# VHH binders against Vitellogenin-6 (vit-6), part 30

Target 1, 176 residues: Vitellogenin-6 (vit-6), of Caenorhabditis elegans (p18948r1340to1515)
Amino acid sequence: ANCVVKSTKINTFDQVAYRNQFTPCYSVLAKDCGSEKSEPRFVVLMKKINEKKEWKNVKVVYGENEIEMYKTEEGLICRVNGEEIEYQPESEIEKKQYNIIWLNKNTLKFDSDDVTVQFDGVNARIHLSALYRNQQCGLCGHYDNEKETEFYDAENQENTIPKFAKSYLYKDSKCN
Short names: E, the ipSAE of ESMFold2; O, the ipSAE of ESMFold2 at other seeds; V2, 0.75 times the mean of E and O plus 0.25 times the DockQ between their complexes.

## First folded at step 21 (VHH; framework vhh_8k46_1)

Design b69 (from b63 with S99T; at its last look DockQ between E and O 0.82; V2 from the best seeds 0.74)
Fold by ESMFold2, look of step 21:
Formats: sequence, C-alpha cells, structure tokens
Structure b69 (fold): chain B 176 residues (1-176), chain A 123 residues (1-123)
Amino acid sequence: as target 1 above (176 residues)
Amino acid sequence: AVQLQASGGGFVQPGGSLRLSCAASGFTFDDYAMGWFRQAPGKEREFVSAIRSSGSYKYYAKSVQGRFTISRDNSKNTVYLQMNSLRAEDTATYYCAATHYWPMREYEIYQYWGQGTQVTVSS
C-alpha cells in the first residue's frame, strides 16, 4: 500500500484524497503506531523549507538513524545522521538496516523492510509493508481498509479534516 | 514550572572524563526524549547526543561517537552524559533539553531547555 503526497494533495493508504497545506513546521505523514508510545520503529515527517516555496524537507526516523532529504537551488540533498551523502548515479548506499538509493539527481529512495520513502523535493510516495495494517497513523491515514476512520486524529478521535491535520502538525516547538 | 538543571561540568585535561547530569521536574519525564547540545563562544549550538524516553534508542553526533555515552534513569527523572577521552574542541557550555517530537538532531523541536553547565578541556 502507498500514500502519495503531491505538493498539497494527499492520497492516503486507504485511497482517500484530501488537501493539506504544509508549513515550515513538521507534520507526521506516517508513523509506527503499534509500538510503545514514544518509540515508533519509524516516523516519516514533512515540512515546507520556508513559507514561500513548495519545496519540502522530509525526515525519516528509522531506529537510531535519521535521514533528511530536501531540495535546494543546487539540487536534492540527502543527509544521514547529519552527514551529507553525495549524489552518485545509479549507486546504492547500503547501511545495516536500510538502503539509500539515488534514482537520479532529483529523486531519492529510502528503502527498508518496514517503510519505503521516495522523494523528489516536492512530492513523496510512502510504502508500508502489510505488517503495519491497523498499526499506522499520520496524515497518510490509518491503513485499515476503512475510509470512514481515515480522519481519526493523533488521539484516535474522529475529526474534521482541518482538526485531523492539525493534530499531526508540530505545535509545541520553536517552529511556531 | 518546567525545570532542567544541568550539572557536572568543570575543568579537565585532554584525555580526561566528566559525567554530566540533568535533573528534570515539572513534566512527565517518562514521556520525553532528552538531548544534549553544546555551544562554544561565537559558534552555533550543535547537537551532541539524545536518548528516547525508554532509553532504547540513542543518538550521537559523529564528533563524539565512541567517546560519549548517553543514559537515563526514569526513576530519578535524570539524563546523563558520560564524556570520555575529552579534547580541546569539546570545550563548550552543555545544555540539556526535552522533547516529545522527532528528529533528535534538530534543536528547534526541543520544547524545554536547561541553563547549561560549562565544560573546559585544556592543559
């Protein structure tokens, strides 16, 4: 199953479409919600780089690793645990628990057994393995084959689309 | 009122060790990740280390990997930073901070900050 973010449009894992205006504060696109409350196995985050551009910054938190992907005037940048990874055509950067793949200079893929994230600086595609059915939450929905429950918020309460989306937006950080 | 009290700084020679502590109050410590950041005069604040709320995931800046160890004791509402093999470039004010967000390496997502403790490494 796939969740697709096209600029401001989100198609969830359960094929529900809606619009979300991203901000320079992180929103949770997808998160392991089946693990302990504070220790998800993965978290996928997205924010705008600034108020004026549709360029995004994506973070993938995967265990003890943090992968950052974002667009600049000079192209797409990838950092792993704070260290920039150079573009290398048709090359994979293999780590112990995941792979990072430059599909081209403008498209990156983070690949693991749990989650795959493809990103081009504006748009993202997130794939989850079937083991996360009923165990995922975020702007990409709940991955439960039910469209009626897609907009349950971070506290698992049914809400309007604006309140649902706001519940996954960072609010108690210095970005506000 | 939330308080983070960092302590354990001081003067050490290169190659020496220090153990920093940060005692927390005014929030549910078990629900928060804890981080250490440092800032030398004229420099930007930089990430040092972080630990998730249960202690299962630990994060380190490359410059301190293998030399520093983060830990926490949730029964004492305290996070620690064991600093071994200290170098002159480790000289800075060390700040502890708390967040329930991700990622750990960005200071902007930390919600509570301590006043810091000075670490000075020189001959």
Scores: ipSAE 0.708, ipTM 0.883, lowest interface PAE 1.0, mean pLDDT 86
Fold by ESMFold2 at other seeds, look of step 21:
Structure b69 (fold): chain B 176 residues (1-176), chain A 123 residues (1-123)
Amino acid sequence: as target 1 above (176 residues)
Amino acid sequence: AVQLQASGGGFVQPGGSLRLSCAASGFTFDDYAMGWFRQAPGKEREFVSAIRSSGSYKYYAKSVQGRFTISRDNSKNTVYLQMNSLRAEDTATYYCAATHYWPMREYEIYQYWGQGTQVTVSS
């Protein structure tokens, strides 16, 4: 299942479309919410980084690894645990639990058994394995094959679309 | 009120060790990730290490990987930073911080901050 995230529109894992506006604060696109009291296996975050150009920063938290992808005037940048990696046209097999793949100079893919994130600096496509049915939450919905429950918030309460979206937006942080 | 009290700083020669502690109060410690940041005069505050609420995921800056160890004791509301093989470049004020957000390496997402403890590494 795929969630397609554009600057003002999100198509969820259950194919429900709605409008959302990103801010300089992180929003949770998709997160492992199926583990009761354990740490999420993954968290996918997005924020706006340029008001005029619709550029975004995507962060993939995967276990003890943090992968950052964002666009600059110099091109698309990838950092792994704070260290920039160079453009490589083929995936590296030496990564333990995931691969970073340059699909081209302007498109990156984070690939793992749990979650795949494709990003071009503006738009993202997120794929989850079927293992995460009913086990994920975020702006990409619940992945429960049911459209009626797509807008349950981070506390699993049904809400209007604006309240649903705001519940996944970071608060109590400095975003200015 | 929320309080984060860092302690354990001091003077040490290169190659020495120190253990920092940060005692927390005023919030549910078990629900928060804890981080250590440092700032030398004239420099930006930089990430050192972080630990998730259960203690199972730990994060380190490249510059301290293999020398520093983070741990937490949720029964004492305390996070620790064991600093071994200290270098002059480790000289800074060390701050502890708390968040329930991700990612760990960005100081902007941390919600509570301590006053810091000074670490000075000099021969």
Scores: ipSAE 0.730, ipTM 0.885, lowest interface PAE 0.9, mean pLDDT 86
ESMFold2 (binder alone), look of step 21: mean pLDDT 84; pTM 0.847

